# Designs tried in a protein design chat: VH-VL binders against b7kms5. Part 98

Target 1, 80 residues: b7kms5
Amino acid sequence: DTFETVRNTIRIESEVDESLRQLCHEERITKETWLEAAYLYLCEKPEELAQVIQLAQERLSQRKAIADYKRAKTMQERFL
Below, E stands for the ipSAE of ESMFold2; O stands for the ipSAE of OpenDDE; V2 stands for 0.75 times the mean of E and O plus 0.25 times the DockQ between their complexes.

## First folded at step 5 (VH-VL)

Design jb17 (framework fv_pozelimab)
Fold by ESMFold2-Fast, scan of step 5:
Structure jb17 (fold): chain C 80 residues (1-80), chain A 125 residues (1-125), chain B 107 residues (1-107)
Amino acid sequence: as target 1 above (80 residues)
Amino acid sequence: QVQLQESGPGLVKPSETLSLTCTVSGDSVSSSYWTWIRQPPGKGLEWIGYIYYSGSSNYNPSLKSRATISVDTSKNQFSLKLSSVTAADTAVYYCAREYTLDYGSSDFTLYMDVWGQGTLVTVSS
Amino acid sequence: AIQMTQSPSSLSASVGDRVTITCRASQGIRNDLGWYQQKPGKAPKLLIYAASSLQSGVPSRFAGRGSGTDFTLTISSLQPEDFATYYCLQDFNYPWTFGQGTKVEIK
């Protein structure tokens, strides 16, 4: 076995995770191999990759708004 | 590639207001939190405060009565004003970006990932 | 405000040495601690965030450990470019506070 791997911690939406788990269970694959395969597949398809990046940018914008709100709330609740 | 550059007078007279500007390139000033840090010659680092483009800010209590940080979105800049300066305010002033990791989580992580080169401000008559 | 104390304030070391710097918080800060490297005349550079996470582009010889109040930064095999002053910073609560710094000097 010549594969060298890295360990990452990734936080995703619960509904997305649940759907992905179901897909992986039905197809007998792992979340790790699905992520690798999805990325490699999209790298060969520029128009589809562009669509995925657009969706990712939209989701990131939503997360930034939520993170900014949570940051402000957490700091407001902490006193020195 | 995000870059920050401080600018402003290198010499300020005692009792006057110290004014510095940080120019942001490679990123929108509206996309992140921005901070000022200072370092007196031969001493350690001191956090001054942060600003977000919406007007949200917080300051080190030791400087709160004298410090004001503001954002100019049209110029993609943020600025520090420190009033009533004394010799104790002589320092290298840095601007930096406060990055938030793990967006959408209450366990988000904060750190300063991009810094300006620093600008020396001497308070002297 | 949360007080951050580093030890030692300075140390002398040779290339190839293992160097350990410690940082103590006056109260629990979870893992909300970063380590920054500053070379003479330069701005500080982020090395480690969240107590133990290595920033991209930083050599693997740098390692952070700890949680709560006691933290360490270890350089497993000191290189010529590592002679610098190192600062810890707690980002648990405002105001953010730095340790006083540890200067790593050539023996």
Scores: ipSAE 0.000, ipTM 0.641, lowest interface PAE 13.5, mean pLDDT 86

Design jb18 (framework fv_pozelimab; at its last look DockQ between E and O 0.06; V2 from the best seeds 0.00; counts 0 for: pae E 13.2 > 2, placed apart)
Fold by ESMFold2, look of step 6:
Structure jb18 (fold): chain C 80 residues (1-80), chain A 125 residues (1-125), chain B 107 residues (1-107)
Amino acid sequence: as target 1 above (80 residues)
Amino acid sequence: QVQLQESGPGLVKPSETLSLTCTVSGDSVSSSYWTWIRQPPGKGLEWIGYIYYSGSSNYNPSLKSRATISVDTSKNQFSLKLSSVTAADTAVYYCARDYTLDYGSSDFTIYMDVWGQGTLVTVSS
Amino acid sequence: AIQMTQSPSSLSASVGDRVTITCRASQGIRNDLGWYQQKPGKAPKLLIYAASSLQSGVPSRFAGRGSGTDFTLTISSLQPEDFATYYCLQDFNYPWTFGQGTKVEIK
C-alpha cells in the first residue's frame, strides 16, 4: 500500500542474472529493489551514470551482433 | 547437532556498552546467517539484526545507531555490541541461526531454526 | 514498520480442544510469515515457516494458513505440552517484526 508498481518482463544474460541473484541473496534484497536503488543512486552522479550508459550501449551492440549472426546461420542451413 | 551459547556480563551500567558473544558449535559461523533477538521481561520479542560471514548485515532502525554485530571466524563466534544503554535495554538476549530459502530472484524466506538459551542483561546503577 | 496484530491476546482451553490463533499484518506480506512457540523460561521454537510449511520435528496437529494480510495457526487437538505463548513473525520488509503474542493457558 506504500508503492504503486508496474509488472514487466526483462531479459538478462544468464551469467549476469546468476551473479545478481547471488548478490541479492547475500544482501537479503530483491533484484527489483536493487535495480531501483542503483538507478536512484546513479541519478545523483552524472559521471558514473554516463559510464553505465556507455557500458549499456556496448552490451546492446553485442546483443545485436549475436542476433544478426544467428539469423545468417539459419539462412545458410535452410539450403542443405 | 548445532548449538548456540550466549555469554557476557549480566549487569551493565547505564550509558555503557552491552557486549555479548554467541559461540557456535556443530556448524561453521561462515555457513549461515546469524541473528540477535531480545525480549524485555514479560514482554514480546524484538529483532535486533543479523550478519552474514561476508559482512552483509542489517539492523532494526530503532537500534541501528547503537548496535554492531560482528563475526570472529577464528573463534567460531559472532557478537553484539549495543552502546549507550538505558534501563529500556534490559532484556533476555537470544542468538539464533537463521536459514534463508531463495525461492527465486524476487523472493526469499527466512526462519530461525536454532536458538541459544538466552541470557538476561540488566541495565542498572 | 509493518505492524503484526495477533488475536486473541490470550485464551484458555482444554486438552483436546481445537485452537485457532490469528495474525493480521498492516500491509500485504505475501506468505513471508513464521510461527514460533515459547514456553516460560525457554527460547522460542520455530513451528511454521513460509506461512504453511511445517518445521521438521513439529507435530502434524499444528497447521498454518493464509497469505497477504490474514494468517492463522491452528492446533487441531490441543495437548498438555502445547500450553505456551505463540508469536507470528513477518520477514517481508525490514525491520522484521513479531506479533505481540497469544498466550494459551489450561482451563
Scores: ipSAE 0.000, ipTM 0.629, lowest interface PAE 13.2, mean pLDDT 85
Fold by ESMFold2-Fast, scan of step 5:
Structure jb18 (fold): chain C 80 residues (1-80), chain A 125 residues (1-125), chain B 107 residues (1-107)
Amino acid sequence: as target 1 above (80 residues)
Amino acid sequence: QVQLQESGPGLVKPSETLSLTCTVSGDSVSSSYWTWIRQPPGKGLEWIGYIYYSGSSNYNPSLKSRATISVDTSKNQFSLKLSSVTAADTAVYYCARDYTLDYGSSDFTIYMDVWGQGTLVTVSS
Amino acid sequence: AIQMTQSPSSLSASVGDRVTITCRASQGIRNDLGWYQQKPGKAPKLLIYAASSLQSGVPSRFAGRGSGTDFTLTISSLQPEDFATYYCLQDFNYPWTFGQGTKVEIK
């Protein structure tokens, strides 16, 4: 009654994933438990949580711009 | 929170031009593709076309000769003009965000995640 | 243009039922398919994108499957708020095309 889990599929940048994977190897933890711990820790730190949210918004904007560029290039060829 | 709101006349006479505007709040019109979709009363959904702030656009071939979509970045709006309307153009008109999600590498996926409430346009004779 | 055909056009179901809706494309569209829910008098709402990805905030009882030409939307345990019309949409090629819709009715 403490842990019921859900499966999530997420796509993150390969460089970030490689760095996180290395950290987890060095500290002998899993990506799942690191994500849980990081979120729970930040929820107790409102100012740090706000900073993380700002970084997430910036990263989202960057990925959106890249996605729109890919779309512009690719879709012109598909409807040909 | 991103919100879209349609505006324009609810009644248009046959042979005239239907003009609708979608006001975007909570996001920049320069940040995404934007689309218009319509639905005649009691019928299904029909895609009209999209616009990107650069001027890039595509239209349903069924409407291409009559439809024009444009962006006004200064007002954070995009608009639809549909010329030579007939009773067959009577429908609820929706604007929506045509979102592109990055799926890594050269891949992406597209969906319409935010919609306006819709505005009924009746073409009366 | 790519034709999208839904089956059935309508169905009647009770709360707790498992409901399956099918969508077929006239040609291969990979996984470039979305499912949208529309309640009377309201705008459509995105449920699923990329054939099987659940949109944030959408209940897990909704599931999409399929690729290529054959797709399904399942509602594992129908709730009162699920009575609506469901549309599939292919986003592989312009023009975007919707299926004709499937109305899920109470009873």
Scores: ipSAE 0.480, ipTM 0.843, lowest interface PAE 1.8, mean pLDDT 91
Fold by OpenDDE, look of step 6:
Structure jb18 (fold): chain C 80 residues (1-80), chain A 125 residues (1-125), chain B 107 residues (1-107)
Amino acid sequence: as target 1 above (80 residues)
Amino acid sequence: QVQLQESGPGLVKPSETLSLTCTVSGDSVSSSYWTWIRQPPGKGLEWIGYIYYSGSSNYNPSLKSRATISVDTSKNQFSLKLSSVTAADTAVYYCARDYTLDYGSSDFTIYMDVWGQGTLVTVSS
Amino acid sequence: AIQMTQSPSSLSASVGDRVTITCRASQGIRNDLGWYQQKPGKAPKLLIYAASSLQSGVPSRFAGRGSGTDFTLTISSLQPEDFATYYCLQDFNYPWTFGQGTKVEIK
């Protein structure tokens, strides 16, 4: 089988990344193929997909909040 | 500890292809992203591109048409080929490990934490 | 490509001095900025990642700050081993781009 790889970089939260890395290592797969497989699986599971999307939205919100916090902290530090 | 070592000819003629190899020890090339960076003498750093062992890669558009990065998992190496070189390609070339996506990464991290010592490639007739 | 502009290009300082280097991005890059140190004849060394996270093994006198477009690297008390050239790097978008560097020299 042949495939075309899309050039992309996916950054994952450190704790999740480490856990996922360990899983992939144990199962002799890659995070890329895990992601591909997971997506394909979820495409056949509309309810589960919806749940994952919701979770993803929440995590994104958290990331944005952290970013805002860091910016605020940076601003404070400039005056200390 | 992880160590990287660049190797290849230090002299390349104009219009020829620059070919370098980075040998990785202390870590498998399948566990990280691997990057090439160059630095012309007395100048700053330029990102060339990276590769993941699965084939995922990205290149600097300034070099995309000429640059090819590949990985050889059997030799625990990755390589850079730069075609049609000119004097402007004279530089110290570095390979580096990009730890960003594979180990303890986050949305806001950059992890080129291990570098080779660099190898000078001079383009001259 | 995102342009990274460092300032100053060079500076002279003495041991014990507080040194601040600035890096400005041509557009917002969130916290996707790293700082690297390079000594003559040596490869760059990662100091700071994610704009403000200190790389393991790097002395605490190094500090990164900033988000969006303006970033700073601060050396609270310059040590003899800190005389080097420093580079910022953005990885917010491809291609990754470096600042032009800041050379910290002995006064």
Scores: ipSAE 0.013, ipTM 0.677, lowest interface PAE 9.0, mean pLDDT 88
ESMFold2 (binder alone), look of step 6: mean pLDDT 90; pTM 0.924

Design jb19 (framework fv_pozelimab)
Fold by ESMFold2-Fast, scan of step 5:
Structure jb19 (fold): chain C 80 residues (1-80), chain A 125 residues (1-125), chain B 107 residues (1-107)
Amino acid sequence: as target 1 above (80 residues)
Amino acid sequence: QVQLQESGPGLVKPSETLSLTCTVSGDSVSSSYWTWIRQPPGKGLEWIGYIYYSGSSNYNPSLKSRATISVDTSKNQFSLKLSSVTAADTAVYYCAREYTLDWGSSDFTIYMDVWGQGTLVTVSS
Amino acid sequence: AIQMTQSPSSLSASVGDRVTITCRASQGIRNDLGWYQQKPGKAPKLLIYAASSLQSGVPSRFAGRGSGTDFTLTISSLQPEDFATYYCLQDFNYPWTFGQGTKVEIK
């Protein structure tokens, strides 16, 4: 029995990464298996899944706003 | 590069508290998990416990009621206190780093890659 | 707690000999096992992690094998500097537990 896997490189908030590192060290699991387990668990809990999706949408909106601000600031500094 | 140095009294009286400090050089104490291990003269190694800078800790059940490990981020140190000592606590005490290699991958593993030189603590009246 | 049992407790061998040390866990620990070398008066030194991965700077004559409950450390050609006590350690679950050690004496 073999698993077919895909390698991904993702960028997450450093504080979240640090928290996940602590969890993985203490519980003896990996980020990959935690992500898989969390997603599978939430798929069996539609109400909780909806709440997580809402939080994800809010976090994405915040990241887009930050990216837009940084882009505008760079343009101002380089090109005025 | 990264170096650890134990310090503390070499002699502790029975029933008192054994106190040791490990000074971390070449790395931030906030970057890793830190552990204490001991070895009675002529005997094997025993894991005492770990500490993480957040205050998260775990202890060998055989020592849980007497052992406390703490961290001082401002001094880049972590410390062990072992209460109610007896002659059975006579040992060389080592501090060490718990390193996580390729953490977050299928090759996830944890080991102790850096050790202090050890300090002998004798429990005697 | 997981109990780690090493065999033999001690052995004597000549320079150039092949030496094998065995470590057994009381339950399955996957490949979460390390081998440590301790020379007299010194702190232990990591030789092998994840049962079979050689730590950087460690001579290639050291090799680890095994998974689950049965593990071995082999020194393919014993050198004078290999006089030491060797310990296995399971890092599968806390509390971490060591084997009782195997003393290798060169004679």
Scores: ipSAE 0.116, ipTM 0.776, lowest interface PAE 5.2, mean pLDDT 90

Design jb2 (framework fv_pozelimab; at its last look DockQ between E and O 0.12; V2 from the best seeds 0.00; counts 0 for: pae E 3.2 > 2, placed apart)
Fold by ESMFold2-Fast, scan of step 5:
Structure jb2 (fold): chain C 80 residues (1-80), chain A 125 residues (1-125), chain B 107 residues (1-107)
Amino acid sequence: as target 1 above (80 residues)
Amino acid sequence: QVQLQESGPGLVKPSETLSLTCTVSGDSVSSSYWTWIRQPPGKGLEWIGEIYYSGSSNYNPSLKSRATISVDTSKNQFSLKLSSVTAADTAVYYCAREYTLDYGSSDFTIYMDVWGQGTLVTVSS
Amino acid sequence: AIQMTQSPSSLSASVGDRVTITCRASQGIRNDLGWYQQKPGKAPKLLIYAASSLQSGVPSRFAGRGSGTDFTLTISSLQPEDFATYYCLQDFNYPWTFGQGTKVEIK
């Protein structure tokens, strides 16, 4: 009962959040416990963990590219 | 992982053009905004300008008339030219990567997460 | 241009001390502020972005606070490797502007 925890605030895509919220509601679990369980499970599955890391790297790269593109477009419009 | 390396002459004569190149390794020069920052000996940091590979650029107004930043995607490099130099342009010149974090729409937080080692340019004659 | 004023310009502290550095913007910059550490002869290193977000790999003894015009960087327990000059940088409006720096000297 005496757990040490940390509070985290994260930003995720709205579609992913919607889907995860529905799953958690239907299974009667919380986002916090789902994240803990998913990570712990994957740590015991090296091949699955590697695939998840690859997907995460692809998603991070895509977000970064979109952010830079929006920034460039916005600045160009302001100074042209 | 990602590394930046400045190169160019360490000595430039007054009234001439200072020319520096930054070589990007471990990342595509097309993947980020890139910036030049300088630091006169014993002084603080001054932002010179930035570039995105599409040609989008912004400069410090104090240097805009003399500074030009360009990108060469085929060599994975970006460069700074600063014309009409004087002793006041003596500084360590750094290249750096700008990371753009999008909080929504046009609200961005920008920070310099990777830096080159810096190169000293002395303006003297 | 937005003027960034840091205080103090320098300070001396002992290992284990709590050190606080302040940065004030001449106009509101929301949370668009970063803190950078520069050791002698080296390039600056990002410590904190968005006023309070700790960069990966940076020790948790570093903490940033503030919004608008008043910002602080706190080192909760100074270590020998923390000897450095610290700079704030606003990324709210062009041109990007740095504070003049705060030199932390370990006694």
Scores: ipSAE 0.478, ipTM 0.840, lowest interface PAE 1.8, mean pLDDT 90
Fold by OpenDDE, look of step 6:
Structure jb2 (fold): chain C 80 residues (1-80), chain A 125 residues (1-125), chain B 107 residues (1-107)
Amino acid sequence: as target 1 above (80 residues)
Amino acid sequence: QVQLQESGPGLVKPSETLSLTCTVSGDSVSSSYWTWIRQPPGKGLEWIGEIYYSGSSNYNPSLKSRATISVDTSKNQFSLKLSSVTAADTAVYYCAREYTLDYGSSDFTIYMDVWGQGTLVTVSS
Amino acid sequence: AIQMTQSPSSLSASVGDRVTITCRASQGIRNDLGWYQQKPGKAPKLLIYAASSLQSGVPSRFAGRGSGTDFTLTISSLQPEDFATYYCLQDFNYPWTFGQGTKVEIK
């Protein structure tokens, strides 16, 4: 069997990315195949999938909060 | 993959309002800030402003009195209105996604990683 | 507004050349500086963010350096597809502001 791949840019938080890269290196796999495998695994586990989704939403919220903080700070400095 | 597409009239008369829409596909508008940038023919780039899905927006002071950016989450779109246009507003208008990356601390960055192809708007009588 | 001054405005180079573009901010902007590449008739493309971080998919021949007020974009070995106009962008303070651009042309 052959696979068709798509271009995809994944930006991972540096600490998580580093630990994930380390894991992949130790297990002789790639981040791409790790993500594929993890997703496929979760597809068969709806409760675990829901938990991962919730965690992902929380992490997204954190990124948004950081962005908002930066914007607020820059706006504050703009008017000083 | 995430794609952005600008749409709107390519010709606007002086003193009228320029109106453009950016349609986002492959991503929800609720996931990022969204920006408008323009480029007069043969000139450099100018940041117009940004909007978050909550409606929070920031504008370039040079255009603040005339520019309005809005978001429609139901259509996965965001729009730009620029009132009282003159020939100086003739430009290619780009919409873009503003991405936020955190590094697990107070260290973070913001950049525009996905752009529409741009749409030329000419202001002429 | 923070002014971003690029130098040079244009340069001519050959394939294989080392090219350096400079961007100077009118005030300190830490590392809140991005580099974008634009080809004729196309939208800008992100190359570097946070002054020195290479965007995914961008060739390693591109490198960004600097902090504070002085920044550089370096192309270690210019390729045919690198002939374009390059812009720096600061996002330290509103409004975000671009440099005036540097056009890299074929010698």
Scores: ipSAE 0.090, ipTM 0.793, lowest interface PAE 2.8, mean pLDDT 91
Fold by ESMFold2, look of step 6:
Structure jb2 (fold): chain C 80 residues (1-80), chain A 125 residues (1-125), chain B 107 residues (1-107)
Amino acid sequence: as target 1 above (80 residues)
Amino acid sequence: QVQLQESGPGLVKPSETLSLTCTVSGDSVSSSYWTWIRQPPGKGLEWIGEIYYSGSSNYNPSLKSRATISVDTSKNQFSLKLSSVTAADTAVYYCAREYTLDYGSSDFTIYMDVWGQGTLVTVSS
Amino acid sequence: AIQMTQSPSSLSASVGDRVTITCRASQGIRNDLGWYQQKPGKAPKLLIYAASSLQSGVPSRFAGRGSGTDFTLTISSLQPEDFATYYCLQDFNYPWTFGQGTKVEIK
């Protein structure tokens, strides 16, 4: 009945974010509407959804490894 | 599907060393930071310390002189030793996985995303 | 060490109620604050990280807000499975420290 939204922060690699912002600007849409549309579109396309999931898993694994490595190399306090 | 399981003696005598092992399934100990947390019965949570498999570790200053955390990559385990225990060390001990979030130049965000079931260790003579 | 103080220590509420729990840090911690739920006999479970981000699989009725020193966890419509003890945890500086907990119980 009532349209409700969920509030979250999303962190995107700068090159991808710049490209996505340019696309959204050119198409006169927002990032959030693009994300919703992309997900709804893929929900009815199992093979395409599976490929997106595979790519997402690869990117997640790489980001996690880099974050842990960077944290291990930094000084005691998180902001050094 | 990541699971953590604590194991070790449930009863330890005063002045002895408490020794616990956390067995990791569905993930590698080399892929994350790992932590120990304890909770005295009916009380709150206390962070004991953490380790990265390369040996980088940090401890709660209140326990640093008595606590040692170690990793055994070949068994996919990490362990806690707490020396010179007293009745004040009676608690449920949890192991947990830390997740470190960072996207390049951003500051780190750290959270405990997977926990073991916990094991009660009683210190009594 | 950074002290985290939760309020209230306990509260009594009914299914469907809006519940708000407060966590105060003894110094500024930016948004480096997580919320954890613990049911009797179980390990804590992560609900919120970075003050306001929902962990995967956590219902959207949970919402985190705040930055600096004052943080809140809100449950917009309390469900039977939400009766538990809630802890905040700061990840700004070592040692990581928890609040003392807030027990949410049936009124």
Scores: ipSAE 0.269, ipTM 0.776, lowest interface PAE 3.1, mean pLDDT 88
ESMFold2 (binder alone), look of step 6: mean pLDDT 91; pTM 0.930

Design jb20 (framework fv_pozelimab)
Fold by ESMFold2-Fast, scan of step 5:
Structure jb20 (fold): chain C 80 residues (1-80), chain A 125 residues (1-125), chain B 107 residues (1-107)
Amino acid sequence: as target 1 above (80 residues)
Amino acid sequence: QVQLQESGPGLVKPSETLSLTCTVSGDSVSSSYWTWIRQPPGKGLEWIGYIYYSGSSNYNPSLKSRATISVDTSKNQFSLKLSSVTAADTAVYYCAREYTLDYGSSDFDIYMDVWGQGTLVTVSS
Amino acid sequence: AIQMTQSPSSLSASVGDRVTITCRASQGIRNDLGWYQQKPGKAPKLLIYAASSLQSGVPSRFAGRGSGTDFTLTISSLQPEDFATYYCLQDFNYPWTFGQGTKVEIK
């Protein structure tokens, strides 16, 4: 029996990544298996999944606002 | 899902002003940069300009003297006006979202992730 | 304005073929390049952003590579739905500029 896998590149906040890496080190698991387990667990818990999705939407909105601000500043400097 | 829909006249006479509106659904027009792109029949794509809800805008230098893009936050729309049109302005006009993705403190990427279906504008007498 | 030149302007291919399209910028644009697919009568669709990042929902047979001035889009095993015109776009500096397009046609 062999798992068929897909390679993904994910960009996350450095503080979150550091915390997750520490957790994985302490528990002797990998980031990949933690992600799989977290998703599978939440799929069986609709109310908890909804809370995670809401947090994800809030974080996405915050990232986008910061990105748009950085863009405005950088493009102004680039044209000067 | 975010959706964009262009609307405006399909036929404009030479020397007149072309007016197009893009209606944004599923997102606030205040949350992103918005752009207009055109494509003459059988030819490639040309970027016209962008607008941000604050009024910040930039235009392709080839069209800057004739093009104006504006935002109506109350209707969740943005619009293009192109003055003094000629047959060379005949094209399918697309509206699109310019999405900004951050990579780090000094880096980001921009791409057009959502497009309207396009509206053909013919400039003819 | 930054000029984007694509090659070839058109190519003929069969289902299952590996197709490579190139795009060259007149000056360095880092990795600020996107690839868009356009089918007849339809709006362009984003395939790749930041030169090599696959947009969500786009099949993994599409791959982008390159940085600076030279970029490629590869379709590893061409499918019937891939017959389309492909455009590169630099988003490094305004005005945004597209390549002239590469039409992928049925052989």
Scores: ipSAE 0.218, ipTM 0.787, lowest interface PAE 4.0, mean pLDDT 89

Design jb3 (framework fv_pozelimab)
Fold by ESMFold2-Fast, scan of step 5:
Structure jb3 (fold): chain C 80 residues (1-80), chain A 125 residues (1-125), chain B 107 residues (1-107)
Amino acid sequence: as target 1 above (80 residues)
Amino acid sequence: QVQLQESGPGLVKPSETLSLTCTVSGDSVSDSYWTWIRQPPGKGLEWIGYIYYSGSSNYNPSLKSRATISVDTSKNQFSLKLSSVTAADTAVYYCAREYTLDYGSSDFTIYMDVWGQGTLVTVSS
Amino acid sequence: AIQMTQSPSSLSASVGDRVTITCRASQGIRNDLGWYQQKPGKAPKLLIYAASSLQSGVPSRFAGRGSGTDFTLTISSLQPEDFATYYCLQDFNYPWTFGQGTKVEIK
């Protein structure tokens, strides 16, 4: 009951992953616990949460633009 | 957040051109790939084709000779025209967004994450 | 065109059951497969993309697995809102092709 978890697969930028892995190693925590703590902490700070959401929206928009450009360029190799 | 809405006549006569428009809100039509999918009553889903705002498109070979998809960036809309219709073209028509997720190098995946509610088009005399 | 075959075409199940449906491609499609749920009178809804990635907002009881030609969608504990028709879709090569659908109906 109190120890129910969900397994997720996520894909993040390599540079961000490297930085986060280094932080987790130095502080002796896991990516899972960092994610849980970060979300819970930000839920208590509406102004900071809003800034994080804005950054997330900007990063999502950038990744989408790159993906669409790449699809246009590589479609010939894959969709024949 | 992003919403799609189909519009167009619900009745089309045999041999005429079926014309539908999809209005995009909450996103720019220039930011994604857009598709049309249809479903005859009681049957499965059939992909019609996609469009990118630059004019890049692909069509299901079964419909390529009759289908044209176009984009109007000034109205934030994209449209489907299907010529020479018959009773076999009776279906619910959906517009949808094709989201492209990049995996790096030449690897990516495509999925339809946002759909319109669908509009029934009946082809009958 | 790549043919997508789902099995079974329909099944009857009870709330709480574990339900598994399969999708087979006529050729290798890597992990370029999505699962969609459709309720009567509604548009399809994306559940899973890239064979195994759960779409945000979709309950964790839905799980996809597989690669190449054989794929499965599992609902670990069926809920009342899960009675629907499920479709697989390959996005490996055009034209994009759907399976014929699997109807999950109440026993």
Scores: ipSAE 0.266, ipTM 0.800, lowest interface PAE 3.1, mean pLDDT 89

